# Ledger of designs, part 28: VHH binders against q9vpf9

Target 1, 373 residues: q9vpf9
Amino acid sequence: MSMSIDSNKLLLRKGDMKLDNYPTCAVEALTRLETLIASRNKQNMVMQIISEFIFLERTPKDGDVRKSQALPISQMNLFQEFQLIIALIEYFSRPGRDATRNAIFLSLFGSHLTPQRSKLLSRLISTAVSGSVAPLLSSAGTWMQQVGCKTPLSLEVAQNIVSDFISYSRKTPEQLKQLPMVGPHFAANFMVAVADLYLNEQRSPTLNPPPDALLDTITEWMMENPTLCQASQQPLVLPAGAIAMPFTTPLAGLLRWVVLAPLVSNRSAYSNLHLSLLRALQQLVSSGESTALPSQDLMQIVKSLQSYCARLAESKTDPQADAAYQKCMERFAQAVQIALSSNCITNQIQLLCLLESLPPHKLMKIVIEAHKK
Short names: E, the ipSAE of ESMFold2; O, the ipSAE of OpenDDE; V2, 0.75 times the mean of E and O plus 0.25 times the DockQ between their complexes.

## First folded at step 9 (VHH; framework vhh_nb_b201)

Design u2 (at its last look DockQ between E and O 0.61; V2 from the best seeds 0.00; counts 0 for: SAP .716 > .668)
Fold by ESMFold2, look of step 9:
Structure u2 (fold): chain B 373 residues (1-373), chain A 122 residues (1-122)
Amino acid sequence: as target 1 above (373 residues)
Amino acid sequence: QVQLQESGGGLVQAGGSLRLSCAASGFIFSSYAMGWYRQAPGKEREFVATITSGGSTYYADSVKGRFTISRDNAKNTVYLQMNSLKPEDTAVYYCAASPDFQWLLYGRFDYWGQGTQVTVSS
């Protein structure tokens, strides 16, 4: 395809595209974008092509009294939304050019979207999960890594998957159970996101546990797929000159679940998940400091335990006599012990000092003493 | 057309603070990553900070902990709060913009402002 400015501007002109040429004009736009997205100084044109011909948006004019926010206005009806979803699944499923497809996925969805595009993204990904569409899920996994698994849009996608496959079902659908096999990188990044949504006081004032079916699903994924937490470490397929963003593993967030769970739940699945996490920590290889368990994430667990102990003090309850606190500390000490022995924790000294501030626990005291300089 | 206008530069004593602003127009601000670069006399332009459309921030090691980038999508404005300024921070500071995916994919910007001078005296 020619990168001439006249050819690309011709694609944008409505007189050169038939209004009822949808979804064909979107597929043509995708093809033309393959040569344009790496260009310099044409990126505003790239965004306009995406908006007008793929998402069928118009730019509000100055003084448009029907629109108060000056946002792009979707002109897509429900049938065209369905047509676009199918066209995108077909596009991303075509053989070859994985790096280009990953770059196109990022150009369509970025890290912040209009509400209409966010809805389309969630529907697209849920459709790919339901259809076990591995190439699209691979692109979605790459997208989550590049934008960040804990960013608002990634969390929204994760929430929508939970809604679609967990909250409106009495049991987990087969397609969700198979997600680690079909799209392991996406499954790992999804786990990072959902781990951030639950049992996380940075996200919610109360420790809200995950839905039972989600917990069971994640636990079964971890038990049945021993290398799943490492799937996010796989090299990304990106165009020449591109920079892979740092990967994130779900280990720290899931550890927070199992350590804090005794405060809010008796579910035995947390014990199985804890075992799987300990096994993963034992198997992790590091040449030095590791990002598998950043100390800042572990310090967040300490802060939640400190808050709980403060509430116990207000209720005149001794933490040493509180069965929930003792269980939390047992799990935490076991994980910290293994992580330190496997060199999986960054900034260990700061963490150990903070752990000392918690009410005493026999195993944790032994761990602190063995590793404190 | 894409326009970026910096403001807030000036002379400040070492250890002081300064806040730069960059007003943006000609694109959908919420879809763009915004950044700051600087160029000292006789030096190449260097990266200072980026904020993605989703709010993720990135900093050069030389400014980490001292500078904070932020954005206000309602005002189409990006800010750079510069604290604990050093004479080595003296430079022309440039506002930069590209669609979010260009930063996420290539770590780069295509659109630039005219720059604002920041001078830090000892």
Scores: ipSAE 0.562, ipTM 0.811, lowest interface PAE 1.7, mean pLDDT 85
Fold by OpenDDE, look of step 9:
Structure u2 (fold): chain B 373 residues (1-373), chain A 122 residues (1-122)
Amino acid sequence: as target 1 above (373 residues)
Amino acid sequence: QVQLQESGGGLVQAGGSLRLSCAASGFIFSSYAMGWYRQAPGKEREFVATITSGGSTYYADSVKGRFTISRDNAKNTVYLQMNSLKPEDTAVYYCAASPDFQWLLYGRFDYWGQGTQVTVSS
């Protein structure tokens, strides 16, 4: 008697969902999304369900498709936001497929968010960090990679974490210190984002150093786990047919920190971070991955140094006599030497040419000559 | 109903410029990733450029540095500025759209326009 598993194709129709009890309806919606996301053909429905039942957004009923340009406004109050955060934490903590969770996370937050959703995301991630919710942080890490770690949205998330755990705390909370252990992928991508926020002339005309507590935290992370920078290189767990976006390592951004730091700070933490970066670079040699240090990022460092040297020239100061510049170049040369030796730099020739444009530094000259074919 | 309507195509000399537009309707434009593809005669449709709902842009290597994709959410329109055009750029250009998360996951577009012809003469 072959029990015909009547695959009750529960045609999950939007019409069966009731908005009567929040956050119950949101939880139900999440459960339904698991099935819908897998079907690839119901994407609009997925978006509608998310908007209506999870974020309580009102779609302008008015038929003028042209006027619907306004981002839906969520009608959630603060209490409902809190309920949603808790519900999401619980949901992501449930046993399930990582690929599904990641897909759901991406569907919820995408690459563009309303101000309300963005705020909620930041709160959610901060709560996950505080609670050491590993599955949610894993999904957040995946999300950051897919949307881009240096995108405005990723940077906003990173800024909020810095604000919540660094700016308002005299001491770095233990929960943030253990983040590399709890969510290594997220931690790595977080580092990419925060590295981009500071000592970056593309963002600010002035070289703004990171907060001391943040620097210390990142330095500690790197010292304790030199392989943390490789955490983003792990294959993403995505649904079948999905395409993983390229990973970004924090190495280039952190290298920018340590190389440019002498221009603005004498903190010993930068020396420790530099040492850790060198170690991390050495370890990458063994993994054969050629994309650890994009040449473009390194070229940015050179441009900053060029700019500094131009200022020195205006002040009739010899760069060779400038202790800060010499220290910058020393750190930079050491890193470039290791990176070139490991073939982990893209477009090496362009970088070398640009490096030659800088005022001469003994060690850098040696490095350039050694690799100049 | 989802509609994508391309415009701005035409004949241009090598080295010239064109700006394509795609007017979108029937969906929440701000929540969609938009893209441009092209198909030359006898060739497969190929990726040209994509812009996410968040404004991130991606380009094919063949058009990188020459083409710029942009969007105006207020007008529900995506643009493709094409500079330094080459005869090899001759193709029908198609506008494409997908929910943002769908593009983020699968890199595929669900909706397509009818296309606009771009011809670059030598």
Scores: ipSAE 0.539, ipTM 0.788, lowest interface PAE 1.0, mean pLDDT 90
ESMFold2 (binder alone), look of step 9: mean pLDDT 89; pTM 0.901

Design u3 (at its last look DockQ between E and O 0.68; V2 from the best seeds 0.00; counts 0 for: SAP .7 > .668)
Fold by OpenDDE, look of step 9:
Structure u3 (fold): chain B 373 residues (1-373), chain A 122 residues (1-122)
Amino acid sequence: as target 1 above (373 residues)
Amino acid sequence: QVQLQESGGGLVQAGGSLRLSCAASGFTFSYYAMGWYRQAPGKEREFVATITSGGSTYYADSVKGRFTISRDNAKNTVYLQMNSLKPEDTAVYYCAASPDFQWLLYGRFDYWGQGTQVTVSS
């Protein structure tokens, strides 16, 4: 007797939902969203349900619709926030379709968040890291790719993880060390974000190195799993008809770290990270992926080095005699050699021209000459 | 009711500049991705630029470096600054809106304005 699971498509109307029991109403809302998101025709309803029943946001009634430019303010208290985090963790841990979960996650948090939603997102992800909640981290990884790993929101999430697990801890928690195993896609995208946060002159006029514990963690990740950088290359599990945003690899950002590190630090971890990056680059050769190192990112490194050399010139220091510059160029040349040999760099000619603008380095010169022919 | 009203179109000489505006109403603007499309006579509507609720911008290759999309959430308005205009840019320009997650998932817009004519004379 094959029980025909009559999928009673309960077309749950917004009117059937009650706000009288939080977080039960939020859980119910999440369940309803599964159906609504799939229909593609009820986007406004989805947003309303999320706002009203999940985040308890109220639109100011009385204000001139023209003046109510204010983002809805959530009426959630701290306890309700906690309840929501737990409810979300439980929801994402339930058996279900990954595509649906990812869609829901994107619907909940989007690319712009109210301060309250942003805080909640950060807490949610931190809790997921702490609890090694793989399905939620998978959705978070997908979210980060779709919104962009270097966007302010992604960077905020990354910064919060750094704060929670690195800045306030003497030792890196085991949960963060295990992140590549539990959530490789998230870990990879997290690396993209954190790489963008440090040793980046586009963000800060000064080259700010990462915290030591973060550097050690990233280095360990790369040493233990050289293919981690490829984790973002896996196809996203999204609903039918959805468009996956291009993936970003952490390789360029991490390369910036190791290349520019000699200017600010002599830590051996950078050497280890460099070695791991070279190995990772070598492995990409076999995968045929041409977009592992955007030329623009490498050009940024060159610009930083140009700036440094300009400062040397002001001090009447010869770059050839500067040990830091030499070490930067050595690391950079090794990476560029591998990348060029693997055809992993876009717009190679522009990069080569820019590299030639730098004070001469023996190895770099060899690399440039080998590839200009 | 969702309303999108474009303005700022007109006649401009090649190499000139225009700034389009789209005033939005009837939805929470800060949660929406906004975009610009254009349709030339006898051609299909084509993507020009998009700005997410978070401020991320995307451009068609044909306008990259010349056009800039921006938004003012306080005014519920999205802008398209068009520089170095070419005769090929002649089209009706349409403002578009979609919930941020919808755009993030499907890259499509649900709401459209009536359009504003941009004519670039050689």
Scores: ipSAE 0.670, ipTM 0.849, lowest interface PAE 0.7, mean pLDDT 90
Fold by ESMFold2, look of step 9:
Structure u3 (fold): chain B 373 residues (1-373), chain A 122 residues (1-122)
Amino acid sequence: as target 1 above (373 residues)
Amino acid sequence: QVQLQESGGGLVQAGGSLRLSCAASGFTFSYYAMGWYRQAPGKEREFVATITSGGSTYYADSVKGRFTISRDNAKNTVYLQMNSLKPEDTAVYYCAASPDFQWLLYGRFDYWGQGTQVTVSS
């Protein structure tokens, strides 16, 4: 007989859980998980419930091609994916359950997923953006902080949002433009992720600028939402005993965009973004945050500028005569001045030494002298 | 059930290196966070390192820069490369595992190996 018959017979081995009424069994599993997720010594069963009843996965059998990889095999069709997305949106939208829902979201999606689960996560989040589903976006924002905004899965989600909503030939949809108002924590974490994807030599051998429509959207977000970077600093809503992972602001990555942009672009949006970043830094200086600009992120900017200057030397070009380099340094010096005066930079002495290794710039020299002696 | 078996412990001189391995079975390895803890005589069990299913790594300050955690999902194995060893690193080292979300949410592990002794002579 068919594999559906075997799956139905195995359903009864999980107590009273029944697979044959999907998506109802997924909703029942979510409810059961609320009391099981913090349990000790039952976590292998928790993972099996998630796999079998929520994601409709089976264990590999002998003779399966996938047995060499030892991963569960998805049985979901496209209609069941849609049913699950709707059920999850409804589940996460229920009032008064924020800490529990955030824990459940993490249990479903974690930091590494099969391709099928990753695709479902991306579709779920894109659907929530399109529908302005604030409670789900809040859970997704918490998820991104807990797994890390720059991890492969977070970057995959960010890339999929860019793919779904950003087109060089069409206007950016209103729902994406409204994301900072609907889900500010998620929007801030999304900015951390996309900032890592572009103008970043750790991700690509070349400095690839963001798509123009993405740059324009992020610039507008920053201009119209002055407190957006502060959304990253708000405490998470998590169950008792849970530990919030450190937050990350988008400031360092976006600063890398505006500092390095003159090397590849003259778009005026970068000037507007730079001004918005300086104002955001000034506001954090007033709050006394010392971790807003990790020195390792700023040292990455220095390394990229050093590489550019090495290429100028090969072409016998004086960096002080290079308009692009001078513009990079002007923007960098303005941001560094604000950050140094407020102790917003970790390992400040190491950064100052690296800044001295760059070809001279009048404003940067003044900034270094003011803080090194 | 879940099984974790450490290996690679032994006696080394200060400044030396050692690589611990932990073979895992009884769960879908790629969905689990894996970690290393240690316990010196007369002390509480101490966090050493974690690697999430997504590959993010976390280290105790006392080992940062000297120890490297890694995983091989094809072999269901987690490793701890220990360099520049000091006598203070002497301990029983334990492999630990939990579903990724347990570590991401609570910073804890539910499943433990039996441990392997690492002794660093002065």
Scores: ipSAE 0.649, ipTM 0.850, lowest interface PAE 1.2, mean pLDDT 86
ESMFold2 (binder alone), look of step 9: mean pLDDT 89; pTM 0.899

Design u4 (at its last look DockQ between E and O 0.60; V2 from the best seeds 0.00; counts 0 for: pae E 10.3 > 2)
Fold by ESMFold2, look of step 9:
Parts: structure tokens; sequence; C-alpha cells
Structure u4 (fold): chain B 373 residues (1-373), chain A 122 residues (1-122)
């Protein structure tokens, strides 16, 4: 009847004896973790329980790795992977317990992940999108903010959503279209991640546009959900002592899409997205500079335009006569004017100097002159 | 045993630049968040910058735009590039580390280096 001094060691032994009853041992481990996560002194045990009983990993032996970091080795078969995904969907679908749910999600997926865990995370989130599992998507949104929306892990998740819901389908599934209503924080963070993947010379030597269906989906999200870009500004629900990481707005990345798109695409959807972005900027009554259009992101747009103009000079083409360049500058000037009027741009002086260095554009000249002393 | 050793401190003129390095050992560097803190005489230790294992960076307002944190996982090293230095930046600079999950859940660093002095003359 009395509790033993080594209750934690006994539970670990029970977990070892219960590995043959998967996924039951993973569910029991999740329950155990809820109490252990409250204590910093048990973090090594938390990681061991997650590795051994949830992801079925073992400690690498000397002969198991060559020329690589020592990583845990997955022992899961495909059926066990399916069983784990179902168990996690059920676990994360439980109502209430938001701080606990988010802490468990971060413990499972908030660290550098093995390839197996990364694959499982992507499948889990895609399943939650397909099932419109709002509590899980809320935890995924918190997770993406905490690990960073532009990190390799977040980009992998975003790429897998594009693959699962855009590349496989002739039409975008209704569940993806409804994502802003079901999981607005996750949808906003997904937009930050996916905006970073396309029309971004920091990631590719060429300006690769997003798939047409993705562009259409993002455009519809923005038109139908005017506050979506601010969804990550909701208070995070995290355990006591946790610090919320800064949120990121998708506005800067999506602005880069619409400004640079005329260089590589004639899709009219970019005009609709541009209008939606201008409305979102206009809706900002006041904003912290951490949520505004960061000047470094805007300067990247300038750099891409400078590179394009250098190519025009090599072909002896006048930028003022180039229709694509003029369209880029028109969109950029409109957005910059609204953002400056709303004080949504950090480091305005440096940006204005860089904008003045570009080949002239009528509207941009007016914007620059209106904001110089 | 986690070990952190800072280097690159010294005396520099106002407006100058300095690059701090922190060599790390005793843990899987690619799974740890890394940070820089500083402590001026008579003041409390203050946050300067953080970089997560996934590469997300965060800065104190007082250094934003002037300092850049970066990491090189192949060399197990985190860097702090300090530009446009001011006399107010004079402090002992400390490297800090924690596992990502602990940092993400608690906002704390468990492991600290011995510090390197940075002095910025007027």
Amino acid sequence: as target 1 above (373 residues)
Amino acid sequence: QVQLQESGGGLVQAGGSLRLSCAASGFTFSSYAMGWYRQAPGKEREFVATITSGGSTYYADSVKGRFTISRDNAKNTVYLQMNSLKPEDTAVYYCAASPDFEYLLYGRFDYWGQGTQVTVSS
C-alpha cells in the first residue's frame, strides 16, 4: 500500500516489460511525463522515457554509426508508427489541459529530432489537418512559435503540408481551406514558414514561385480571415516558468512574394494577395516593431530588385521601361507607404536610403520624399 | 560534463567591432540552445542574445541591429559579432547553454562559461 522510494525506477522497469504491448506503453509514458515535466531535475529521465518508450529508440553502439553524430536508433516498424500517430492524435485531442498538452508536445518535438521523429511529426500534423483536430493544431502552433517558424524543422513540416495537400490534389482539400478557422495560430505560423520557402534568394539562387494551388490557398486565407496575420499574438499557454518566444508575422514574407512575383510570374492571384496584404497593413492601428515589417526582410527585397536591375543593365534594358520592374516597384511603394504611415517599419531611415538607390519609380519617389526630413 | 570557454574579448575603441567565440564540449551541440549574457560592474547580469539549435535568434533591445549571434555546429562553437560598440557595452560576456527542450519550456540556461572581458573606450 505504501509507496516505494524507487517508484520512478519501478515504473521504468514496468515500461521495459510492457514494450511488447505497443502502443500501450507509449500512452502510459505520456501520462508519466505529465508529472515529470514539472521538474527540471528530471529532464534526463524525461528524455530517456520519450526515446525508449514512445519512439522506441535505443542508445547507439560504437559499431552502429560512422562519420555521423551519435543519434538514437529507431526500432519502430511501419505498423508501430501508425499506432503511435493514432495514439498521439487521441492524446492531443483531449479537451482542457492546454499547458500540459503544450508542454508534452514541446518535449516530444521541441528538440533536435531524429529523422524518425521528424517524419512522425510531419505525419501527425498532416493527420491533424485532415481531421480538423483543433486542440492538436493549437499545440502545433505553439510549438512552431517556440522552435521558430523558419527553422529547418518548421520548414520540413511546412514542406510536407504542401506535399500532402497541394502536390497530391488537383483541388485543395476543404480541410486545408478551413485551417485558419480550426487552428489560426498554426495557420499563421505555417504562412511564415512557407513564405520563406519561395521567392527567396536567401534559400535559392533563383526566384522560385510557390505552386499555384498554394498561392491560391494563401490568398483565400488572407481574404477570408483578415486578422489571421495577428493570430500568433494571442497569449501562449505554457507551464509556469516558461517564456514565450517572440511571434513572427507572415506579412514580410508574403510581401516579398507579391513584390517580386512580376519578375517570374504573371498570375493574377498575386494582385489579389497584394490587396489582402495592403488591407492587413491598414488594419494595424498600432504595432510593436517585433510584429511589423522588419527592415532586414524589406532590404532583402531591395537586394533582389538590385540583382534584377543589374541583369537589365547587362542586356542594356532601361528599368524604367521594364514592365515587370515597374510592377514590382508599384506594389512595393504601396506597401511601404502604408507601413510607414502606420509606423510598421523598423529602422526607416536605412530603408529609405536603400529604396532611393533603386532605379526611379514615380510612386516610390513620392513615398520617399513624403517621409524624409 | 558541459564545458564552455569564451574567447575574443579585449579592448576596443568606441564604434569598433569585436567577435566573441565560445567553444563548447561535453554535450551534443546541435541539440542545445546557446546564448550570450553580460554583466557590467555594479549591475545585474543581462541578456544579450540567444540562438536555438534550429537557428532562431533573439536579441536584447539594447544590442538589436548591432550584434549578431551565430553558430557553427561542425566546430561546436557559438559566436557573437559585436559592431558599432559603445562604452555602455563594457562588461564581462558569458556564454550560456541548455538543451533546447529545457530552454524552450523554461527560458533558462543551466550552463555558463567563465566569461571574457570586453572594454570599450570612449
Scores: ipSAE 0.000, ipTM 0.427, lowest interface PAE 10.3, mean pLDDT 82
Fold by OpenDDE, look of step 9:
Structure u4 (fold): chain B 373 residues (1-373), chain A 122 residues (1-122)
Amino acid sequence: as target 1 above (373 residues)
Amino acid sequence: QVQLQESGGGLVQAGGSLRLSCAASGFTFSSYAMGWYRQAPGKEREFVATITSGGSTYYADSVKGRFTISRDNAKNTVYLQMNSLKPEDTAVYYCAASPDFEYLLYGRFDYWGQGTQVTVSS
């Protein structure tokens, strides 16, 4: 019985860890982090252990890692990276507390990563998707929410998944199709990220549609599971005292897809996605959740439509005669009607004013008039 | 030593705009989350806005749509653009900083500026 207490004390000293056996030292480091992360006063040590024993980074011997201006240079080779990925998958697959696991994941991967760590993260998550590693994907979902689903790192992760599972495959792999079941939180946040990547004039001057296979996958997800968008609303399991960052719903981004799609594509999948979105919105209304659609995101859609109408004007084309614009507005009006009726839009007055700035559309006009009263 | 110096405060009429700046020194700015808080007379300090090292932004509901937080890593400066100011926005505004890692885990700031006064007249 006495041997168990002494083994725990030995685990807390950085000085006892040896770098000569990778990835064993990384696994040991992870285990030690479980204890250290519980202590708010040992964050510097946590960072040092992570840098030195997990990522094999050279850290300045005498300095606060938090104050170091130089990006740590990892000496990890490709084989070691692979070993680390496997070790991490195994570690996260072990029985344990979700809060601890999520804390460790967040500690390993913050919002400011070296290119090497970022690449490793993307590979790790891709591997987790391929292997349907639910605990790791859960942590990744938590991570995406904490760092922000639309940040460069989250977008990089999303892009990597698209590259690995969509771009190089004629058919969407079964593992990606099952992602909502295996990791619903991650899937939802992934949808936020990918929605932000495409048909977004804030990212590209041109409206770039998503790959067909991605569109089909997302559409299928939404059709099969209309509540998937609500998965992001699940409370985060974080350490005691930690503050969860606000969740982001994929609804606004996907709405942008379906509303703007007629400008660039005639694929029927967008119609299906639109229907699924409307259903999802209706379900949210019933749940009493008021923050499903940020007004800012909807305003972005309006701006894109304004831009398009400006181009029509340059070509002396009447927006009322433009089939694409009409279809955009129809889809948009239907969604806005549901959203306004359910009071799930923030700053409704501003949105309505902005909508009035668009060339008139019969259905949209009805919607606006109904809600300006 | 970590230093945060706020500037840009002053008197403004309702509906007006101000831009606050916070110059940071003594730490690796690019690796820190930055935030703005405010404290009105007789009230508790309240959250206004945060920007992470990764560029994620968060706002209090009371300022959403009116305020914009941004950062310039090259200048080690965080900004708060305040538009459509209201008398209720009158407060001392404080700049805050925390290592990004700690902020992600705990959602708290470790370092604080001395504050800059913002007064919005009716």
Scores: ipSAE 0.687, ipTM 0.869, lowest interface PAE 0.8, mean pLDDT 90
ESMFold2 (binder alone), look of step 9: mean pLDDT 89; pTM 0.906

